# Miniprotein binders against q53ft3, part 5

Target 1, 195 residues: q53ft3
Amino acid sequence: MFGCLVAGRLVQTAAQQVAEDKFVFDLPDYESINHVVVFMLGTIPFPEGMGGSVYFSYPDSNGMPVWQLLGFVTNGKPSAIFKISGLKSGEGSQHPFGAMNIVRTPSVAQIGISVELLDSMAQQTPVGNAAVSSVDSFTQFTQKMLDNFYNFASSFAVSQAQMTPSPSEMFIPANVVLKWYENFQRRLAQNPLFW

## First folded at step 3 (miniprotein)

Design sC11
Fold by ESMFold2-Fast, scan of step 3:
Structure sC11 (fold): chain B 195 residues (1-195), chain A 82 residues (1-82)
Amino acid sequence: as target 1 above (195 residues)
Amino acid sequence: SSDWEEIIRKIEEALRRGDLETAKKLLEELLKEAEKLGNPRVIELIERIIEIFERAVERGDEERAKRIIELAIRLAERLSKK
């Protein structure tokens, strides 16, 4: 149902379901992460009146998980960007993962998603300034990433006349990269959640 | 993709008959075809759909099970065309 994206890493779409209404993503080497994006895959919407509370947990000095509420995702706002840098030394917030407070592997944090009633979510207080929950912001970030990748790859393009034969090297034509980029942009514009 | 499209058609027919058992088997066939395509996101999505479907059936929630398969069909159709 959910995806998790960190810049420079492979997208995760296979959350570990730890209860009927609770899902978890592992974030190894979390100390190098500034932002995390949580989004719905667009396959299965939340039931009416329901949404997802998004939590971040990291192991404290004793290896015990510390859970903090980052924000929410809903059918009306199915993606959210969270800043997690600076939260590592914070105190834990109230959370529905109490029975799941187990010792974690050092340097591995988790994103937790709890499916809850919207009324219950409205009563919760996220940690300050963590959430940047906007589809527009997510789309802008994704477009900038695509632009950066395409520009980087294209900077190494050479004409056929400039190629030096090398049987051991593999080459991808620049126009193939451009076609992928254009197709991805078009699909994002049609449905930001296709991704 | 021709195998993909045929499996989707068969799933739709099974749903029209209310045959959730056959629909589940066809979802598993769809997963095998997704594995041939080599797209990890598609594979993971279909695996999640099957798991949620099985839980709905186990709970006796046939309406939810049917809805989940309908969502799977829409996803598969969209991915096969693009």
Scores: ipSAE 0.000, ipTM 0.068, lowest interface PAE 23.2, mean pLDDT 65

Design sC12
Fold by ESMFold2-Fast, scan of step 3:
Structure sC12 (fold): chain B 195 residues (1-195), chain A 82 residues (1-82)
Amino acid sequence: as target 1 above (195 residues)
Amino acid sequence: SSDWEEIIRKIEEALRRGDLETAKKLLEELLKEAEKLGNPRVIELIERIIEIFERAVERGDEELAKKIIEWAILRAEKLSEK
C-alpha cells in the first residue's frame, strides 16, 4: 500500500489498483503542483528483490497520457519526493503501463507505481533529475508534511466516525499512517538524507 | 552542556508524562535557541511545529501531537548540526 502527498492537499492513500503490480493516484489540477511525495505505508513490504518504479503522466494536446519515469521507492528507501513542475511536455519515457489509454479530464495528471524487479529498475533512466535530495528541500518537505499529515489524520478519523461505509474506497487504520511516521522518524535519525 | 540538547531532552520527558503545556513552553525555548544559531530553516521548522502542535492539542489529538513533535524535533536537531 502506498501514499501520495501534495503540499496543500490531503494525503491520498486510496490508490486505484489497475493490476496486481500497478497502482495509480489521480492528481487533479496538476499545473498548480510543484512537488509530489510517494511513500510506502509500512504495513506490507515489497517482496524480496522487488521495488516500486514511480511514474508521472499528464494529458497531451489530444488528451492522451504521456508517461515519464520519476524514480523509485524500495524497502530500503520507502519514500521519495519528486519535482514535477517544469517537466517537459512531449516525448515520454519507457514505461510498463504500455498502451494504457484512460479517458481523463484534461487537467488531471496521474502518479503510477509499478512493482518491478530491482535489476530492471537499475536499468531505467528517470527523466532529468526529478528526485530531490537536499537538506533545504527536506526542510520544506517536513513543513508541508506536518500540515498535510495532521490534516489527513484528523479528517480520516472524523470521516470514519461520521460517514456511511463505502466499500469501493480503501480505508486504512490511522495507526498505519502513524506507524509509517514512526518508521520514517527512526530512519531519519540514522541518516538525515534518508528520505 | 548545550542548551539545545538539554531543551530537547526536557521536551521528550514532558511528552513521556503527557505534560503538553510544559512541552509547548520548551518548544518556545527551542525556537529562541534556534534564533541564536541564525539558521532560518531550523527557525521555520520549529515555528511550524508549534503551530501544528497547538492545533492538535485544541482538537484533543494528543497522540498525534506527541508523534509530530518527536519526529520534527529530531529533524530540527539534525538540521542544526549542518
Scores: ipSAE 0.000, ipTM 0.114, lowest interface PAE 16.5, mean pLDDT 61

Design sC13
Fold by ESMFold2-Fast, scan of step 3:
Structure sC13 (fold): chain B 195 residues (1-195), chain A 82 residues (1-82)
Amino acid sequence: as target 1 above (195 residues)
Amino acid sequence: SSDWEEIIRKIEEALRRGDLETAKKLLEELLKEAEKLGNPRVIELIERIIEIFERAVERGDEEKAKLIIERAIRYAEFLSRK
């Protein structure tokens, strides 16, 4: 359902499902990460009235996860950029992952997505500066991430004759990725806040 | 397949003991095995893994190299079984 992207790293599109409504991505060596992009895959929408609350977790000095609410993704806003640098020393908030005591390697953080009612999400307050709010910085970062994602995705492009069978995998034609990239770049130039 | 699994195991052992030179050589051997299998997706993935590994080592980020490569190798292993 979801993807997670960090500049200079392999895009993750296979979240670990830890409950019916909860998904997690591992972020190794998170101390070097400034921004994370979380986005919805393909054509699988949230059920009507639902969205995803996005959380960031890092291990404290005892190896226990400390979860913080970063923001949200919805069918109307299916991608978001979060600044996570500076969040690792904050106190954890009350969160839907509270019953999950997942102890991780000290240098590995996690992105958690909890599928929740939109009404419930509207009442929650994300941490202060997690969402990128500077339009110029946001635009520059987004353009670099688009370039990075497109280049990475294109590295897997193959012709029909070269394809290997994978019955359980989704396939996206390279031309669709190119069209998405061009359309997104055009939209970003016209209105940096369209997403 | 047997050779593929053995190379992956050796890469993990080299990373565990901090032998980055051996890990790099083994990643290059893994690339050769991927080329024999003829799966373009696996070949591209392993090339990316080597590229990321080299950058991390050059910048002196040995722990970063270890963590990123371990995760990526498991994904390559999964793809090679398909």
Scores: ipSAE 0.000, ipTM 0.080, lowest interface PAE 21.4, mean pLDDT 66

Design sC14
Fold by ESMFold2-Fast, scan of step 3:
Structure sC14 (fold): chain B 195 residues (1-195), chain A 82 residues (1-82)
Amino acid sequence: as target 1 above (195 residues)
Amino acid sequence: SSDWEEIIRKIEEALRRGDLETAKKLLEELLKEAEKLGNPRVIELIERIIEIFERAVERGDEEEAKRIIEIAIILAELLSKK
């Protein structure tokens, strides 16, 4: 249902489902990560009245996970950009992952997505300046960015196909981006307010 | 670290302070670095981002302006890594 994108890394589209309403992406070497993009793949929408709360977890000085609310994704806003660099260490927020047996190493951070009621989400305060701005302008901007991102990813795939593959090269598979872009275009055509 | 990494670090620092004017100037510096690399699509992307950023600032939508720069940083980092 969800994807996670970090600059310079392969796009993740297979979240680990740890409960019926909870999904997790692992972020190794999180100290080098500045921003994370969380998006819906467009294959399955949230049920009516529901959305996703996005959390970030990192190990504290004792190796214990510290969860912080970053923001939200919904059927109306299925993509969100979060800045995690410079996020204060040692301050946790109230989160739905507290009682879960989530195994992780000290060098690995996590993005958690909790499917929650929209009414509940509206009462929560995210940490930092990761909130999505006005719907209309953001939708227009996002469309332009998706077009550019798809074109660059396609160009990358062509270049890689013509060369001996280099396993050390940071590469985003064009087919993954293409599928997401196609699903986004399809949904936008069916409902202009989807994005 | 590369010139790209240093400019991006400074942009993030300016955003943290809410200094949109400094962030804009640094985006323009990032555009100059993209021009040196010679990738027309990267250049066009950054030019469009600067345009949209200016429109957001003109409308007084500070949060949208910040989001635009954050997207620019992510895309610039993705395209600069090889």
Scores: ipSAE 0.007, ipTM 0.138, lowest interface PAE 9.3, mean pLDDT 63

Design sC21
Fold by ESMFold2-Fast, scan of step 3:
Structure sC21 (fold): chain B 195 residues (1-195), chain A 82 residues (1-82)
Amino acid sequence: as target 1 above (195 residues)
Amino acid sequence: SSDWEEIIRKIEEALRRGDLETAKKLLEELLKEAEKLGNPKVIERIELIIEWFEKAVELGDEERAKRIIELAIRLAERLSKK
């Protein structure tokens, strides 16, 4: 139902469903991530009166999870871009062994999507620095991100004969990435704020 | 070793002046150095980058070709970690 994109990485289109109304994407090596795009695949719309609340979770300096509301996706706004670099306060907490408490879990963050009633979503307050609000900044960033992502992902394309089975990974056909890229560029050209 | 750093530097110079033909020759030199290293995954990745570069040039997409060279530089820099 959902997709998750980080510049320079393969797009994820298979969220792990952890409850009937809750889906998660894992973001390994999250300290290198500045922005995340969350979008609906368009195959299954939300039920009438429902939408998706988008959350970000990262381990703090003690390895404890911290969840933050980033924003929303709905049938009317099926994609959103979020700046998460400013939400990782204390990200430079890595210490030499024995100098301080190094009780961090592996650097894996998560994007969580909770299917909620629109009324419930209206009462939520996203973190103030997550949404990209400047039209000029958003347009420039989005175009650069799309270009960098497509070129980076394409540089790692392999033929089917060269594929190695990876039970913990999802592989998608290149045409899925291309279709998303083209559709996103068309939507951005029509309305830079369509996210 | 030092051969990797020198090739990377030359690729960056070729890219700065928009010399895609020289950049391609230097990518092929980088591939030869990877073959000496004997790491099959590294060889495979460099071969794929060269293939994507050639495809971009064939399609007349010079900007995409330049971005692919930038990706090659980034990969080579990672492999030359001290």
Scores: ipSAE 0.000, ipTM 0.072, lowest interface PAE 22.9, mean pLDDT 66

Design sC22
Fold by ESMFold2-Fast, scan of step 3:
Structure sC22 (fold): chain B 195 residues (1-195), chain A 82 residues (1-82)
Amino acid sequence: as target 1 above (195 residues)
Amino acid sequence: SSDWEEIIRKIEEALRRGDLETAKKLLEELLKEAEKLGNPKVIERIELIIEWFEKAVELGDEELAKKIIEWAILRAEKLSEK
């Protein structure tokens, strides 16, 4: 019913069914994974009024699974991208002492899917930074990118007196970039999905 | 100059084909050319473009990834003038 995709790996389409309403995918070498895509295969839809809650599990220092809710898939939204790098051994680079087996954690994590009533799913809150496709995550990325773009573009600005005529060159004046940035910021603040 | 021009041409060809993986590798080659210039600001700018591109690809937003490369190509043409 479900598929699981990690960049650079073979797609998994055969989840292990561990209960009538629960399915699991194994993620070996999970410390190298930043994002996971969970999707429905399109062969069998969820029953009316039902959807799938998506969980991430990693082994703690005792080897016991720790489950976290990532988000949901439904017939109306049959795929989702989740960021899991912040949920396993922190975010970003590994501390040098960690490579010396200070933490004794097996290398296999799991994605779990629980088939639940849509009403029950509406009462649950996913972990704050897992859903990459969310409006908030996209808005944050876009705002940071716009700031970086404006700073980058303005650093290439030159006065008109310094511009040498050349038919093979293309230039964008700094004032045009600033106007675009201001207009985009206004529209993004009004509607994050206008893009 | 000729190295920059060749890399830019190849990036345009890759983008026209929708080959974002090749376009990224060519941006990394452009970074190596920036390193030859020895200008920290130029190097930082190219590194930021690569980072933004990677984020757009991770989000599955191919149109945003294409726009980021288009911006990088325009700036690389200006850099070749320096």
Scores: ipSAE 0.000, ipTM 0.128, lowest interface PAE 14.6, mean pLDDT 64

Design sC23
Fold by ESMFold2-Fast, scan of step 3:
Structure sC23 (fold): chain B 195 residues (1-195), chain A 82 residues (1-82)
Amino acid sequence: as target 1 above (195 residues)
Amino acid sequence: SSDWEEIIRKIEEALRRGDLETAKKLLEELLKEAEKLGNPKVIERIELIIEWFEKAVELGDEEKAKLIIERAIRYAEFLSRK
């Protein structure tokens, strides 16, 4: 249902389902991460009246996970970009992941997605400065970026007859995707209207 | 085969010199060689590589331009092995 993209890393499209309504992506070496993009794959929409609350978790000084609400994805706004490099503490924040405590190792963070009623989501307040600029501006940016990424990657697909071993796997060069994404991030930081 | 090898060698030389304009012309020569193969999918992919290289150069991103050329070289080598 969901994808998670970090600059310089392979896109993750297979979230770990930890409950009927909860999905998690692992982010190893999170200290090197500035931004995370969370998006819907477009194959399965949310049920009517529901959406996804996006959380970020990192280990505190005691090794316990600290969950912070970053924002939301919905059928109407299926992509969002978040800045996590400045996030330090979410102590005392209410979150639906409660007793999940799934962070096992220092320097491993997680993105959690909780499928919730839209009314419940409206009552929640994301941590300040996590969302990058206005939601509308970055929804369009993220969709354009995702379309460009998929078109580029798909155009380099070769037929099974032209592939070496592992013909069932699509090859996506991480380095090419990384440089493209870094260029978009750099341009966006310098001029949000560059696109 | 020898045409592929010669074009690849010249692209590598242009990259070592930082001569992106010559590298672009050589990518266009690679496209002409692909057109001789008559495979529309191969032609389409090389055209896309050239387009992306031009956009990277226009944006002043020499590292990205070099990566695109490296990918084109690897793809050309793959094709020459067939």
Scores: ipSAE 0.000, ipTM 0.077, lowest interface PAE 19.9, mean pLDDT 66

Design sC24
Fold by ESMFold2-Fast, scan of step 3:
Structure sC24 (fold): chain B 195 residues (1-195), chain A 82 residues (1-82)
Amino acid sequence: as target 1 above (195 residues)
Amino acid sequence: SSDWEEIIRKIEEALRRGDLETAKKLLEELLKEAEKLGNPKVIERIELIIEWFEKAVELGDEEEAKRIIEIAIILAELLSKK
């Protein structure tokens, strides 16, 4: 349902589903990551009244995961850019992943997405400075990249109901994602001049 | 142009043989033809494709290098019809 993008790396679109309402992306070599983008794939909506809380996890000095709330994605705001390079090692706060035994490799950070009620999400406070507030060349580039992917993928999105009797579900065929990778590689430049 | 079409044909032949080194040299020839057109966007796009191809080869991803060449052929064919 979700995608995760880091500048200079292959986009991830295959989140690990660790519960009916929880999804995880692995971020190896996270010390080299400045920004992470989380987005919804194509036209797949959250259920009515629901949204996604976005969490970041890194290993503490004892190797235990420390989860921090970065922000949210919703049907009305299906993508978000987060700065993680400035986040301090802190004590873990209460989080919906606390009861889960998430399998992880050493020195790998994670992005977690928890599908939650919008009313519940409105009462939560993300960590400071995680959301990108100022527009810079990287933010502009990343937004253009997201726009390109979203428009490309959604143009080929199909309802699962068109192929199966599950009318409430939608999906994007895997070959559309592969075609997007090819088109993105063709257009992707570390050139900040490209608009 | 006939030069453009001929280069495209040669790239396709090199790709079918898996001859990535010849395909790269032909992409560089395509860049020279693009320079004659004087369109900076076309030149920039071909330069980017060559850069991606070199990166794929450096990383040992031969299949990705072949896909990048296929993308270059599509771009070249599109430009030849203008």
Scores: ipSAE 0.000, ipTM 0.086, lowest interface PAE 17.3, mean pLDDT 63

Design sC31
Fold by ESMFold2-Fast, scan of step 3:
Structure sC31 (fold): chain B 195 residues (1-195), chain A 82 residues (1-82)
Amino acid sequence: as target 1 above (195 residues)
Amino acid sequence: SSDWEEIIRKIEEALRRGDLETAKKLLEELLKEAEKLGNPLVIEWIERIIERFELAVEKGDEERAKRIIELAIRLAERLSKK
């Protein structure tokens, strides 16, 4: 199955199956949500040639659901981060009669996952800016790697005063770098989302 | 996916030799394999890695370029396992 995670909320791992190929998560108070993570639990892979198209549904001004394609999850990329803050229907701050402050009744949005052929998914265009770009994901991962490296390696660094005399650059033992790399690889293998 | 594993092994060999030019060429070859699969997420992931690698090389940050390749190897290895 699938999981759905919103920062500051309990993770959801029990999607409602609404058809043989369709699964839904409810997102209460969705107007407070900026990002949603959708991921596979790792227990059941997609059949070969299949993947999941991820949709977001919100109520329009008439309360009717509006579905938009956010992106995809596959066996090869079993998790994805989506920015939904720009996709929400309802213009609270732009009001025809001059009142800008409208208190909105809490509403429930939905994340939908549709199991589809990879070839079909490849031809679809997600809504703009919904998927957190691989650039953003790569940047976050790289920054976390650099931070982890800096903190770990720094714990083993010695000042020039602690080394045998000769003005030079600070040196770090090679095995410290190897230990960091091995630790990072192990953690990444256990949980790709730890970064 | 056997082509994926072969390309990854070649990237690892290039990285061990410090041959960043060959590693870049192999990343572009990996992108071609991703295009055959037709998955936009995988294609975008590899495109962004190549972009970041080129920026690091252009800035003369060879250590960052090596780290980017190592990251690419790790992620691609997991993608190839089924």
Scores: ipSAE 0.000, ipTM 0.093, lowest interface PAE 19.4, mean pLDDT 66

Design sC32
Fold by ESMFold2-Fast, scan of step 3:
Structure sC32 (fold): chain B 195 residues (1-195), chain A 82 residues (1-82)
Amino acid sequence: as target 1 above (195 residues)
Amino acid sequence: SSDWEEIIRKIEEALRRGDLETAKKLLEELLKEAEKLGNPLVIEWIERIIERFELAVEKGDEELAKKIIEWAILRAEKLSEK
């Protein structure tokens, strides 16, 4: 039902079904993975009122799996891209004796998909959702800066009849500033990180 | 300028270490360099970034303060290419 893609690797389309409502993809050598794409194959839709919660699992310092909710896939949004590089633990021991704890930790992470009720999914908060809040804050800041600049620049607007000849002075038509403002605002709304 | 690039690198290092006080002082140095360049958009944005950073620190939101500086660095690098 599902596919899993990691940049530079072959796509996986054969998830291991570990329960009636649970599917898993293995991600070997997960330390080299920054992004994972999870998608529906389009052959079988979710039942009415159901969707898929997407989890990421990596081995902790004791070799036990730690599951974190990344996000969701639904019939209306059948694919999602997740950044997992910030969720991995790779820092060495801070103690002088840390190097003496020679235990081979499995290098295999997993993507888990749990088929759940849409109402239940709406009540859950994915790990890393703060990154979305940060982008939103930046967008709000940028919009205010755009408004401030446009208001500042337009405060100097004069009609052609009010202009006095000045060989050393440059003039920009107010309409050019407005077009720039509108274009930038539109692009910012489409992709806050376009610049 | 080399001074501009050096200040940006120092801000990144301070942020990586979680040293918000040093990062703020370096942002103020970046503002002084921006004033030399004479680009009013750069000057205004750095001033507003410092203002928002101070507000975030005052409210005890260190995570927001760090994010403000991260976005400021990305923007300053792009503006310095002009």
Scores: ipSAE 0.000, ipTM 0.084, lowest interface PAE 18.9, mean pLDDT 65

Design sC33
Fold by ESMFold2-Fast, scan of step 3:
Structure sC33 (fold): chain B 195 residues (1-195), chain A 82 residues (1-82)
Amino acid sequence: as target 1 above (195 residues)
Amino acid sequence: SSDWEEIIRKIEEALRRGDLETAKKLLEELLKEAEKLGNPLVIEWIERIIERFELAVEKGDEEKAKLIIERAIRYAEFLSRK
């Protein structure tokens, strides 16, 4: 139902459903993330009167999740960009006593989406400055993400003569990726909310 | 659920009294309420809270035990939202 996107990373479209109304995306290496985009895939709309509350969590020094409300997505506003940099307590205050010089274990943050009544959502207050998205900002971010993804994927392109047989692997022609990219750019320029 | 909120309130009162044994029993009640919600992530998280609490109590680290429960209350308050 939902997607989660970070610039330079593969888009996540398979949220872990942890309850009938709750979905979670894992964000590995979250300390390197400044912005997260949450969006609806368009295949299944919210039921009438419902929407999604978007939360961010990271582990504290004891491994306990610290949850913060970032904002909302609805049928009328099916995508949002959130700034999570600065919401993380990472000034060394979460290190155990005597472990100041120990290399930090890789940590995973989470984006949580709770399907709630619109009336209930209206009573909630998101953390300040988390939602940064206007339609123009979303278009600009999406364009940069598309450029990053295309450039990254293209850096692995090889000629037919250089290909090593891999019976279990699938390959997509680079020109197909380019055509998708060009078509997506064109549609995005015409209507940023076309998907 | 109002039952969920009532359990959280009782845990706060037990912590204020320094009654860690009662606080643990109430965490086990909170786990049963989480099981009714059917959320595996919440269930696993509460189980980890109880395990860490027991370890802190066994080591005589009452300050750490209290901190563990305080963080559990904050998370439980979050989960009581829709």
Scores: ipSAE 0.000, ipTM 0.077, lowest interface PAE 22.8, mean pLDDT 66

Design sC34
Fold by ESMFold2-Fast, scan of step 3:
Structure sC34 (fold): chain B 195 residues (1-195), chain A 82 residues (1-82)
Amino acid sequence: as target 1 above (195 residues)
Amino acid sequence: SSDWEEIIRKIEEALRRGDLETAKKLLEELLKEAEKLGNPLVIEWIERIIERFELAVEKGDEEEAKRIIEIAIILAELLSKK
């Protein structure tokens, strides 16, 4: 139902279902990750009135998982880019141990998706600046268009890759599309008027 | 693919001239090519581009209309690379 991608890595399209309404992707070597893309494959939509809350989890100083709400995906917004590099508080430069190399096992983070009622999602507050922001009507339009393009490319790569190609079908490498999408989105976040 | 490349080239030329009417007609040609693919998402994206372009022109926002055309060019170039 869902896909997860980090630039330069293989796209994950097989989430581990840990409960009837909960899905998880593993992110090994998470300290090297700045952004994560979460998207719906387009084959199975959410039921009416439902959506997905997207969480990020990493091991804290005691090795316990710390879950943070990043944002949401819905039938109307089936893909989202999240910046996670700023969410690892106490593991960096401002901590007394920030200069020390502290061995942790495992060095694996997770993306969690919880299928929830839209009303419940509206009551939740994502951590600040996790979602890549858009600040005006044109940026919002551009983001929606990029989301739809990415959803198409992702669903085609998963659903149609093994089908006998017809002359009208298009095959686009997912990694190339994702790099383009991330670069364009990053430039929008840095300067909405960059073009 | 070659049809997409030709349409992209013509859109770029129309944009350089500030000919937004010709640019709109070429976007509609992209829609026809998308219809041949049979992919509803691609069709929806191009329809949305055309709708937003028309809104920008109606409001007299020529700069926004040009930005929308630039986005359409990027999308068309990506699709043409098969």
Scores: ipSAE 0.005, ipTM 0.176, lowest interface PAE 10.2, mean pLDDT 63

Design sC41
Fold by ESMFold2-Fast, scan of step 3:
Structure sC41 (fold): chain B 195 residues (1-195), chain A 82 residues (1-82)
Amino acid sequence: as target 1 above (195 residues)
Amino acid sequence: SSDWEEIIRKIEEALRRGDLETAKKLLEELLKEAEKLGNPRVIEFIEIIIELFERAVENGDEERAKRIIELAIRLAERLSKK
């Protein structure tokens, strides 16, 4: 039902369902993440009167999850951009040296989506300024993310295209990646919320 | 090949100077050289790069325009070696 996108990374469309009404995306190496986009795939709408509360969780210095409410997605607003860079050391109160006291520090954060009643969601207060909601901000952010992803994918495709292909290996020609990027940009320009 | 390599060098210099207009003109010259090679994939690739660059400039996203040119230079260098 949901997708999750981080600049420079592959889009995730396979959320882990952890309860009837709860879905989670893993975010490895979360210290490098500044923004996350959460969106509905458009195939299955929320039931009438329902929406999705979006949460961010990161491991504290003891490895315990700290959950924070970022905002919401609904049938009327099916995508949202969240700034999480300021939240990695906020309410969790993780000291800079806290991680050094742990032999192996977990570096995986999570985005959680809870399907809730709209009336219930209206009474909740998200963490300050996490949501970036203007269309211009959304367009600029997604263009920057697509640029980073395109550069990554094109570098990989070029390397593979120049390799001697093995019978079991698949590769994508650079031209195909470029055509996909152009088509996606065109669609985004026509409707920034086509997510 | 020598003309191709010279154009790539000039694009790289224009990019280092932040001269996106010169870089665009040189990309168009690279397209003309690609047409001489007769490779439709290379021609299409350069046309797509030019179009993406124009869109980035129209949107006022200079950083994106620079990254598009940097990608074009990397791929053009690879193609010149074939």
Scores: ipSAE 0.000, ipTM 0.090, lowest interface PAE 16.2, mean pLDDT 63

